# VHH binders against q0v8j4r314to507, part 28

Target 1, 194 residues: q0v8j4r314to507
Amino acid sequence: ASSLSFVLDTTGSMGEEINAAKIQARHIVEQRRGTPMEPTQYVLVPFHDPGFGPVFTTSDPDSFWQQLNEMHALGGGDEPEMCLSALELALLHTPPLSDIFVFTDASPKDAFLTNRVESLTQERRCRVTFLVTEDPSRAQGRARREVLSPLRFEPYEAVALASGGEVIFTEDQYIQDVAAIVGDSIADLVTLPL
Short names: E, the ipSAE of ESMFold2; O, the ipSAE of OpenDDE; V2, 0.75 times the mean of E and O plus 0.25 times the DockQ between their complexes.

## First folded at step 20 (VHH; framework vhh_7xy4_2)

Design t6 (at its last look DockQ between E and O 0.42; V2 from the best seeds 0.00; counts 0 for: pae E 11.4 > 2)
Fold by OpenDDE, look of step 22:
Structure t6 (fold): chain B 194 residues (1-194), chain A 120 residues (1-120)
Amino acid sequence: as target 1 above (194 residues)
Amino acid sequence: QLQLVESGGGLVQPGGSLRLSCAASGFTFSKYGMAWVRQPHGKGLEYIAMIRYSGDRTYYADSVKGRFTISRDNAKNTLYLQMNSLKPEDTAMYYCATPRYTGNTWEDYKGQGTQVTVSS
């Protein structure tokens, strides 16, 4: 892959996920270093409530790590979030044939971008993998006042499928383990909420 | 206007089968995941089956797994639920559902429903 791209939800609920992403991102970078899959570019795009961006691009893995390390969970926290907008930015700034990893615990506010983002993934031939720390099959998740649709993550599924990637659902407590296997493209099966 | 129209419900004996249909209109059906939800009288809603927009992945509640099959025909804008080995506890109003963003949150739009009654 010519580039490694991360799209990170930085809302207040993403503390554990961001830490996991930092750790795994570093491992991924280190693992690819000196191999044919070593990225020539690194892309980082945050999103939060209500905004997204800016895009950070570098060819220096140390600069990438430094920028990533400075990211923290700040403010917001109410889904949905501007995930697809951030992903679109990442795709526009990522060289073709690259991997893009998305970390979020929220459904998309900007679902209307789904078709455009799908097309862009195909155009750029980028593989998009979502790590979602909200399991739609779990009824016992975060105390929510309103019942959210378990199908609210379908836009991610569509984008992942179009790109040849996948959506991995997990809990925040397991995000580190799941992130470690991102390179293995292991898809988790989701069960319906009881 | 978004419309979901369920059909195929009725009275059936235990061990019998039914096939529910849901005719969808007013949106791009092929772009949305769909679900079947049921509500027994006096009880809450239960999501029993879901299918991705492309139909390539399905999910089932444990209560219906192995007995019910969700499918879709995107060319016909129709969702199906094949119900086999029906039990009295399957008696409920059955709804097809599609996700909608309300401007604030994601919720499911449901049709008027079709009644399924399993009784000897």
Scores: ipSAE 0.437, ipTM 0.784, lowest interface PAE 1.0, mean pLDDT 90
Fold by ESMFold2, look of step 20:
Structure t6 (fold): chain B 194 residues (1-194), chain A 120 residues (1-120)
Amino acid sequence: as target 1 above (194 residues)
Amino acid sequence: QLQLVESGGGLVQPGGSLRLSCAASGFTFSKYGMAWVRQPHGKGLEYIAMIRYSGDRTYYADSVKGRFTISRDNAKNTLYLQMNSLKPEDTAMYYCATPRYTGNTWEDYKGQGTQVTVSS
């Protein structure tokens, strides 16, 4: 009854992130095949500034794979993006007791949604894990006038903590390996206290 | 309510060391990341170090990497910055910072600061 749910940042060149999502999906399906936790639904919500969605849902892993392969960048350059809006939409379409993976290189423009998304993760009992291809210490925004706080990702930390998930910072060259490891470690039968 | 109190600043010679402390109160310290921010006189803010809520990951600006070490003690609600091999360019007011979710926005809340002066 579980879902594999992805929230994907489509800004800039997102090839590594899309491949990481495909690798993670394959590993989770292979690891869970023949068990009660085998994913029976797949959810995909893209986001960017200024938009997010539409939501894509299917019960067919091949259709999910095709949708990921057709995903492409819509634009970029603005560090803050509509990540929490897309995550809220994913939570509303994800079966309870599921894992949601968020792939982004940017902090949220919509951080005002933090409490709302926290509450929704707890109501839906979904675990949210963020894979962020960015170094929090980077002080220069992609625009020339921006100074970036290393605390700008704290809305993601708050949501992850409330849901029992994690925020993982990595680099583009490693995100595929990291996604595979995270997918393997999150596949479990029941939720345990931390 | 929320308070951050920095201490440990002072005058030090180039090549010297200082250890800054930041006492936190009025919030659940162990749930939030913390940062050190400095402001040289007449210049903008520079974020120099950050540490995750659990202390398991740290991040540094290139300007201080290898010389400064951020740490935290969640049992004592205290953030630290060990500064070694100090340079005149490190002269600044040093603040600790924590995220604050006020109304519908997140902001970096900073303390009063502690002055560090590196001079011969």
Scores: ipSAE 0.641, ipTM 0.874, lowest interface PAE 1.3, mean pLDDT 82
ESMFold2 (binder alone), look of step 20: mean pLDDT 82; pTM 0.839
OpenDDE, look of step 20: ipSAE 0.411; ipTM 0.770
ESMFold2, look of step 21: ipSAE 0.565; ipTM 0.844
ESMFold2 (binder alone), look of step 21: mean pLDDT 83; pTM 0.844
OpenDDE, look of step 21: ipSAE 0.041; ipTM 0.513
ESMFold2, look of step 22: ipSAE 0.006; ipTM 0.238
ESMFold2 (binder alone), look of step 22: mean pLDDT 84; pTM 0.854

## First folded at step 21 (VHH; framework vhh_7xy4_2)

Design u1 (at its last look DockQ between E and O 0.47; V2 from the best seeds 0.00; counts 0 for: pae E 4.0 > 2)
Fold by ESMFold2, look of step 21:
Structure u1 (fold): chain B 194 residues (1-194), chain A 120 residues (1-120)
Amino acid sequence: as target 1 above (194 residues)
Amino acid sequence: QLQLVESGGGLVQPGGSLRLSCAASGFTFSKYGMAWVRQPHGKGLEYIAMIRYSGDRTYYADSVKGRFTISRDNAKNTLYLQMNSLKPEDTAMYYCATPRYEGNKWEDYKGQGTQVTVSS
């Protein structure tokens, strides 16, 4: 059975990204209601530095929507974030052959997990799509003055490639439109094997 | 062994153009994003352009946007930087970079560089 699984960066800079996740969730639920492709499980894993989780899992779309609506951008602003730890939790709680969406504006603090997460996506046969609202060319950290490599997102690229997904970089003002397009495409692909 | 060899640098007049190349070997070039990094004499490093592994997206620092174009040829394991409308402030050592995953961390690997000097 399929799930709608979100890994969601909840740092203070993520207001538009959280709204994009809400819009995508609403769109998928409304389009799939009453069809064989309706998600039977919903998974949500928030993250920020230094925390991630807990995993929220439900079979009730209204409970999922309520949990998602209660999410708000938290403090922080650190780069990087605990994205791969949250994604690992999501993979462990997501049914096989599902799509997982990751929303973040930051590179991962926990890049040491990259190979493990790659392997887990292939074992679970889950496709991971990252929606990233950061310009890889940005040279200075959000909360501290350090030089940032534009290659800092390679862990996300490696995981996406291993899973058959992709990394989509966009700007904050476009994330809601991009999320809707990705939601339409993923909804079409929810029942297809990797 | 992983190697990145930059070439194509030289002396040019302001407003001129140069094309830099980076020959890559010792790794699967088509699986990694690539970047160009420059270092003016006595100054810090500046990442100026990046291209994804597939070549489908590029990113530029504001200092070069609209003047420089990054590209790659995955069949030839080669990264390029087309530099137009060059200014004296573009004078720097230019390096190509690729991520290297070792010891549970990502680090960028850089070649030895090629010097670009923009002067009348």
Scores: ipSAE 0.292, ipTM 0.667, lowest interface PAE 4.0, mean pLDDT 80
Fold by OpenDDE, look of step 21:
Structure u1 (fold): chain B 194 residues (1-194), chain A 120 residues (1-120)
Amino acid sequence: as target 1 above (194 residues)
Amino acid sequence: QLQLVESGGGLVQPGGSLRLSCAASGFTFSKYGMAWVRQPHGKGLEYIAMIRYSGDRTYYADSVKGRFTISRDNAKNTLYLQMNSLKPEDTAMYYCATPRYEGNKWEDYKGQGTQVTVSS
């Protein structure tokens, strides 16, 4: 039985991303409900500056939706954020052979966890997909005081690769569309006869 | 120990071509995105090209788009930059770069660089 897991950055900049996640989650839940592909478990792990967690786990899609719906972008500091720590929690609480989706606009503060998280993805046989709303190609144009390395998302690439997932970079304005694509892909995967 | 060794730079006339190489060691090359950055004399660093770990996606600065091509061979742990239609403004030290998180911030580890000079 497949699980659906979300790892969500809930910092102040994540308003559109959180909404996109909500929409996508609802869509997935609705599509899979009453079908053989219905998740048996839902996992939600938020992270914000400086904290991450707690882990929310339920077998009830309505409860999952309710919890997700209560999530909002709340103030927070500048990147980086504790993304990999949150992901680790998600992996530890997610059944094997599940999809995990990570929404963030920030690089990882806890990059030292990369190898551990990679190993954990393989152990759990979970596929991790990152939706990152910062395009490395645009990093040069941001009037930010300090030009951040466009390669700061490398740990996500490593983790995604290890899991058979991917890192999708997009803009805030397109996050809903991208999330929808991911949802459809999941749907397609679900239709693949196990 | 992580090492990046750039090569292939030199003197070339405007309109000419160069191919830069970067030999990587000390990390799992195939797991990480890579970048080319350049620094003209007396100027700051400019990120000009990036490639994903798998090589399936590339990104270019507007200044080099259509002229430069970034590629990689993961089996050889090598990053490439094909530079065509070179201009005098492309004169710079060119570096291969990979990210590191140190001192609570992200920064790129770079090699020693290779000098590219475009002059008539």
Scores: ipSAE 0.369, ipTM 0.732, lowest interface PAE 1.2, mean pLDDT 88
ESMFold2 (binder alone), look of step 21: mean pLDDT 83; pTM 0.834

Design u2 (at its last read DockQ between E and O 0.45; V2 from the best seeds 0.48)
Fold by ESMFold2, last read:
Structure u2 (fold): chain B 194 residues (1-194), chain A 120 residues (1-120)
Amino acid sequence: as target 1 above (194 residues)
Amino acid sequence: QLQLVESGGGLVQPGGSLRLSCAASGFTFSKYGMAWVRQPHGKGLEYIAMIRYSGDRTYYADSVKGRFTISRDNAKNTLYLQMNSLKPEDTAMYYCATPRYTGNIWEDYKGQGTQVTVSS
């Protein structure tokens, strides 16, 4: 892929996911330095309830690394979050035929955007991979006494499937290892049209 | 169009076993996650198991973990629930569920259910 594009949930529980994105970014940059696979553009879109964005875009890996290092998990926030809005913004700024990585621990508040985001992934020919640090079987919400469906992440599954990507559920303590493995697979694969 | 038909319920003694089936039609079964949901008489819904579209991952509520097994056969468009070591508190109407996205609204679509009664 020609871009390294991240969509990051910045709620207070997301410190490990942000650090995993930092590790993946550093690994990809070092792996690809001096090769045709070196990213030519970097895109970063944060999100949290109620906001998302702004988009950060640069061609300079050092500038990207600095921006990413300055990101910190913010306290508070309720599940769900504005993930699909942030992803739409990232898709509009990511070069075609690129991979986009989404890091979150929450289901989407904006799931009504599913068809629009699916269509955009296919038009832009981008592959979207979600790394989700939440157990779908968790039945109790953090708000009042609500019951959470284990199917609440299906909007992410729909978008990933439409784009040729995947949704990976993992625990917080393993997200950095999973992100590194996903980064290695992309860096080692032959670049293909999406 | 979209249809989920549960079967395999019945009366069973405590400690017994039962296998539920859910026949799916009217959608691409292999693209969607599936869940089992139960509702004891006069009580709320409880999601007890979920399986991803490919069948590669399964998730369980603590109340059934170790006793129930969810599985799917994507070639037959069928979801299963193997229930072992059944207890009186497992008595409920059991539904299979799949996500449905219609009119920009996501919802859990459920069948009509199959009754499981543990020795009553």
Scores: ipSAE 0.633, ipTM 0.873, lowest interface PAE 1.3, mean pLDDT 82
Fold by OpenDDE, look of step 22:
Structure u2 (fold): chain B 194 residues (1-194), chain A 120 residues (1-120)
Amino acid sequence: as target 1 above (194 residues)
Amino acid sequence: QLQLVESGGGLVQPGGSLRLSCAASGFTFSKYGMAWVRQPHGKGLEYIAMIRYSGDRTYYADSVKGRFTISRDNAKNTLYLQMNSLKPEDTAMYYCATPRYTGNIWEDYKGQGTQVTVSS
């Protein structure tokens, strides 16, 4: 891949995920260094409630790490979040034929961008992988007593499919392990709520 | 206006089969995942089957896995549930559901439902 891109949810609930992303990012960079798959560019796009961006781009992996290391979970509202908007920015600033990894625990507030983002993934020929630390089979969100749609993550599924990527669902406690296998991305089956 | 109209329910003997249909209107059906949800009398809602917008992926609750099949015809704006090997415990009101963002949360919109009764 010519580039490595990360899209990170930086809302308050994302502390463990952000840490996992940092660790994984470092490993990915180190693993690809000196190989034909070494990125020539790195892209980082955060999103939070209610905003997203800015885009950070660099050809220096050390600069990338430094910027990523400065990211922390900040206050924010409950889901949904502006994930697809951030992803769109990442796609626009990522060279073609690159991998993009998205970390979030929230459904998209900007689902109306789904078709646009799908098209953009195909145009750019970027593979998008989502790591979602929420179980879609759960009827209730982390912070809400209201029943949430288990299909609320469909926009991510659509985008991933269009790009040749996948959506991986996991729990917070397993995010580090799951992130470690991003290179070998395994599609998780969704368990329906009983 | 978003509308879901379930049909195909009825009385059936144990071991029998039914096919439920859900006619969708008022939204772009082909862009949304769909689900079947059931509610036994006096009990809570149970999600039993889900299908992606494209129909390329389906999910089932363990309670119906191997017996029920969810499918969709996007050209007809219709969701289906083929129910085989029905059991008395399958007796419930059955709803088709589609996700919608309310401006605050993602929730499922459900139709009026169709009653399925499995009894000897």
Scores: ipSAE 0.533, ipTM 0.813, lowest interface PAE 0.8, mean pLDDT 91
ESMFold2, look of step 21: ipSAE 0.554; ipTM 0.842
ESMFold2 (binder alone), look of step 21: mean pLDDT 82; pTM 0.839
OpenDDE, look of step 21: ipSAE 0.314; ipTM 0.700
ESMFold2, look of step 22: ipSAE 0.012; ipTM 0.377
ESMFold2 (binder alone), look of step 22: mean pLDDT 83; pTM 0.839
ESMFold2, fold request of step 24: ipSAE 0.512, 0.632, 0.619; ipTM 0.831, 0.875, 0.869
ESMFold2 (binder alone), fold request of step 24: mean pLDDT 83, 82, 84; pTM 0.837, 0.838, 0.856
OpenDDE, fold request of step 24: ipSAE 0.370, 0.348, 0.252; ipTM 0.731, 0.720, 0.635
ESMFold2, last read: ipSAE 0.526, 0.630; ipTM 0.828, 0.873
ESMFold2 (binder alone), last read: mean pLDDT 82, 81, 83; pTM 0.837, 0.829, 0.846
OpenDDE, last read: ipSAE 0.349, 0.359, 0.309; ipTM 0.714, 0.724, 0.688

Design u3 (at its last look DockQ between E and O 0.03; V2 from the best seeds 0.00; counts 0 for: pae O 4.4 > 2, placed apart)
Fold by ESMFold2, look of step 21:
Formats: structure tokens, sequence, C-alpha cells
Structure u3 (fold): chain B 194 residues (1-194), chain A 120 residues (1-120)
């Protein structure tokens, strides 16, 4: 059985990304309700600096929608954030052959988990797609004056590649449209070569 | 052993062109994104271009956009930087970079660099 799984950066800067996840979830649930493609499980894992989780799972799309609606951005995020830790939790609670969508504007603080998460995506046969509202060429942090490497998002690229997904960089104002397009392109359960 | 070797630098007049190369070995080149970084003498590092692992997307700093082109040949494990319409402010040591996992962190690995000097 398939899952609709979301990993959401809930830092104070992430209001548009949270809204995009709500829109994508609503679209997928409405599009697939009553069909053979309807997800049988829903997983939500928030993250922020310095924390992540807890994981929320349900088989009820209305409960998932309500949980997502009650989510709100937390303040005080650093760049980078604990994205890969949250993704690991999501993978452990997501049924095989499912899609996982990750919404963030920051590179991972926990990049040391990259190989572990790559292996887990292949073991679980889950496709991971990252929607990132950041310009990877930006050399300076939004609220910091630290020089930022454009390669800071490579952990996400490695995980996406291993899982058969992708990393999509976009701007805050467009992420809702991009999330809808990505949601439309998903046809069936993800089956990956391992 | 991970190795990045830059070449193609030299002395060029303003308005001229150069093509830098970066030969990569010791890792699966086609799995990782690559960047060009430059450092003018006595100044900080500037990341000027990024290319995805497949070569299908690129990103540029405003200072070089429209004049420089990053590209890669995954069959030859080689990264390139085509530099056109060179200006004196492009004078710098140029490095290629790739992420490296050390068991504890991901960090940028840079080669030894190649000097580009734009002067009349």
Amino acid sequence: as target 1 above (194 residues)
Amino acid sequence: QLQLVESGGGLVQPGGSLRLSCAASGFTFSKYGMAWVRQPHGKGLEYIALIRYSGDRTYYADSVKGRFTISRDNAKNTLYLQMNSLKPEDTAMYYCATPRYTGNTWEDYKGQGTQVTVSS
C-alpha cells in the first residue's frame, strides 16, 4: 500500500512551504479519493533547528488534513536545519513504494546522515522529492553574513538521485504552483531499481 | 584518492577568453554537483558557478552571469569553465570544488587552483 508522506521545515521563514504542502495534500487526496490510487497511509514529520519530529501517521485523509492545517511555522531557524533526521524518521514510518515530499528553504545541518538515508530510500523503495525555496547560488545567508557554498544542497541531490526523485529549486512565491505540478506528475507507487 | 586538478589559467588581455578545465578522479564524478570558486589576491572566496550532477542545470553569481559558462563531461570526469569578455576584476586563483563526505561532515573539497590574470 502506498503512502503520502511529507517532511516539512517549520522554521519561521517557511509559511509558504507549509501552505504548499497543504495545497498538494488537498489536491492529491481529492484527485485520488475513491480510486485504486488512493493513498492508504499518511505520514507527516516536521523539522526545525535544533529539533525534528515527532512523526504523525494516520490512515484517515481527513485526520491528515486536519493535522497539517494545525501546523504553523516556528521562529528562530538557522541555516542549515535537521532535514535528514526528519527524513530518516519519515522513511522508517512510510510503507514501501511510496512518495515522500520534503519542503525546506535550508541546507541540512545533519549531512553526515546522507549515506544512511540513501540506503534507507533504496531499502524502502521510496521516491524522495525535495522542494527547496532557495537560490543555491546565493553566497550569503539570509539572516547571517556567513559565506555559503552552493554545494550545501548536495546531500539532498544525493538522496534524490538514490531514490529516483529530484531536487526542485524555486522561489517562495512559486512553491505552491510547483508543488501542484509535482503532485500531478505522480501516477502510481514508486518502484526503484536497487 | 579524491583529486581535483585545475588547468587552463594564464595571462589574458581584457575582453579575451579562457577555458578552464578540472580533471577529477577518486570518486564517482557523475554523482555529484560541481562548482567553480575564485579568490582574488588577499580577498575572500567567491563561488561563481554551480552545475548539477547531470549537467542539466547551472547557477551563476551575478558577477559572471552571461560571460562565464560552466559545463561538464561525465564520460571524461572533467569540469569546464568557459570565460568570455574577461575583465581585470576577474583576476584570481580559480578552484573547482565538489562535496566530500569525511565520515563526520560533508564539506567542499577544492583543488590546487589555476591562476587567471587579466591585464593589458
Scores: ipSAE 0.324, ipTM 0.701, lowest interface PAE 3.8, mean pLDDT 80
Fold by OpenDDE, look of step 21:
Structure u3 (fold): chain B 194 residues (1-194), chain A 120 residues (1-120)
Amino acid sequence: as target 1 above (194 residues)
Amino acid sequence: QLQLVESGGGLVQPGGSLRLSCAASGFTFSKYGMAWVRQPHGKGLEYIALIRYSGDRTYYADSVKGRFTISRDNAKNTLYLQMNSLKPEDTAMYYCATPRYTGNTWEDYKGQGTQVTVSS
């Protein structure tokens, strides 16, 4: 059974990414509805700082769309965010052999969960793809006193690698194009035999 | 130093074919996903194809799906784009891209590009 699962950063900087996710989700739902490739389950897990969840699960694409449509970028702090906690929830509620897509512009606050999440991806045989964007607001000269570590996204890379997924880095302005390409691939994903 | 060098562009007639290459150096090529992006003159960048680090998965924009094929040779540190059934609307500067940390944030690094022109 194929699932469409999204883990979404809903902090204030994530407006374009959330929109990109919405567009792609709609496209996939519309294309697959009534076909053998129709997802049997939809999963949404939002996260921000300091909260994550709740998990939303449905087999109804209309309910899925309604819930996703209500998601917006809301105020929040700077990175890091509770990404891996949200991903863990998604993995626990996603059918095995499914794809999970993570949208974020922030490193993980809960990096200590990396090994657990890796193991869970393997156990559930889920492939995790991260779409990581640059926050334009962060690039414009606020002298972040603290030089962010270039390895701050290593936990995502580890999880992706363990799952057979990928970490895709892109600029915020290009997220729609990248998401569209990835979204289309979901549509073409081999229908896992029920 | 990270370097991407695109080649293989040129002038072709509608319906023609080209094969682009991207020579990568300065990083472990086999560990990173790659992309082809293009930019028509006076227009923004468009991502058109992605390939995973292992080459086992590829993704395409609808605009090129069925006509273009992205591939890679990790032993040669080279990315390819086979372009068939070219159209005038495919005219653009073509770049290969890979994710890199810029010292501030992560973004896709692009080469200098190769020009593809499809005549009407």
Scores: ipSAE 0.028, ipTM 0.371, lowest interface PAE 4.4, mean pLDDT 86
ESMFold2 (binder alone), look of step 21: mean pLDDT 83; pTM 0.841

Design u4 (at its last look DockQ between E and O 0.01; V2 from the best seeds 0.00; counts 0 for: pae O 2.7 > 2, placed apart)
Fold by ESMFold2, look of step 21:
Structure u4 (fold): chain B 194 residues (1-194), chain A 120 residues (1-120)
Amino acid sequence: as target 1 above (194 residues)
Amino acid sequence: QLQLVESGGGLVQPGGSLRLSCAASGFTFSKYGMAWVRQPHGKGLEYIAMIRYSGDYTYYADSVKGRFTISRDNAKNTLYLQMNSLKPEDTAMYYCATPRYTGNTWEDYKGQGTQVTVSS
């Protein structure tokens, strides 16, 4: 691939998840260094409520790791988040035939972008994989009166499918193991149960 | 012209079984996740089962786990719910649901439902 791109949810609810995502991203970068799969470019797009961006781009994997390591949770926000907006921005700055990894614990606030993002992944020939640290079966909102649909992540499924990628639901402690199974389909929320 | 038609409901004794079907049309069934949702009279909706587009992931509410089985046949555009060991608490209107893009957001589209009544 010519680029490795990360779209990272940086909301305050992602504090420990942000640290786990940083560790997983580091493992992906280190795994590919010096191999035929080593990217020539790296892209990072953070998102949060109410915003997303800016885009960070580099050709140096060490600079990419430093930028990723400096990301911090930005405080509280609403669920869902502006994930598809950040992904669109990443796609616009990612060269063709690249892998894009999206790290989030929330369903999208901006699901109206679904078809636009699908088309962009296909035009750019980019593969998009979502790593979601939320249990899709969680049926109660924070107020205990809100009913959360288990189908609320379908916009991510649609984008992943259109791009040739997948959506992976996992618990935070399994994130490093999940990086080794990039591109594989999974039947549950945990790829390597311990 | 998205359409979901539930069938197979009825009156059943406690401990009995029913199999619900949901016939889908007007969309590419094999691309979307599907769910079963129930609503007891005078109460809110409860999502009780979900299956991903490929069938490789299923979810069950604790209230039905081990008793109900969701499945799909993508060649027939049909979703199923096998309900075993039925209890009076399972009495409800049962709907199948699929995500639908409304042009501004995604929502769960539900059919008209089929009534399940568990009574001695």
Scores: ipSAE 0.459, ipTM 0.801, lowest interface PAE 2.3, mean pLDDT 79
Fold by OpenDDE, look of step 21:
Structure u4 (fold): chain B 194 residues (1-194), chain A 120 residues (1-120)
Amino acid sequence: as target 1 above (194 residues)
Amino acid sequence: QLQLVESGGGLVQPGGSLRLSCAASGFTFSKYGMAWVRQPHGKGLEYIAMIRYSGDYTYYADSVKGRFTISRDNAKNTLYLQMNSLKPEDTAMYYCATPRYTGNTWEDYKGQGTQVTVSS
């Protein structure tokens, strides 16, 4: 694998998701170290409300682990979040033709960047996969006066589609299982017909 | 030192075929995505085909889709471009490319290129 790139929502509701990302990263590093499948680059971009970044990039898995381990769910949690801005940073610092995984439970605050991010994904041919966890408590509108539309995630769908990736919706309780796609994606070897 | 050496170019008639090769050295070839880019005389660079490090995904420009096939042999550190049904508009210098990190972003390193000329 050329790269392991994570874009992580670090808001207070993202504890399980962050842990899932850590678990997968650990698995990948442990399994791929010293093999031809070892990533050459690791990229990590956090985002929250209202901030995003900084981007962290390294070729050293130990440094990556150190940085990733410092990632925690911190206060805040009201969507939307600066997801696309973080993704843009990830795209700029990720090797072309690599996979980028986004973990979030919130719609994008910066939806106006959708076209730019789509274009950038296509330019760099990075496949972007969104792992979106829905908090049932948010859907029930207890904290928000307004019913949130499922269409609020359309920017993610558009970016994923443009990149050849996907948006995976799941619940917190299943995020560990769903996150296994990260490892699977990196492990994929396909023989092309001559 | 990173090196990319393209070969296989030449003169071919319209409708003909060529197979380009790119010999890679100086880096772990199997860990990087690769691309073919071409530059017609007096024109800009065009990315025409790309392949992921594992070969699990390939991408083609519309201009070559269905006619060209990018492939790689990681054991041989070699990238290939099979070009079928060649057209005069395919005449260009062809380069293989690999990404390099500059410290701020990724840029492509290209070889010296191989000339492809399609003419009657």
Scores: ipSAE 0.074, ipTM 0.529, lowest interface PAE 2.7, mean pLDDT 89
ESMFold2 (binder alone), look of step 21: mean pLDDT 82; pTM 0.833

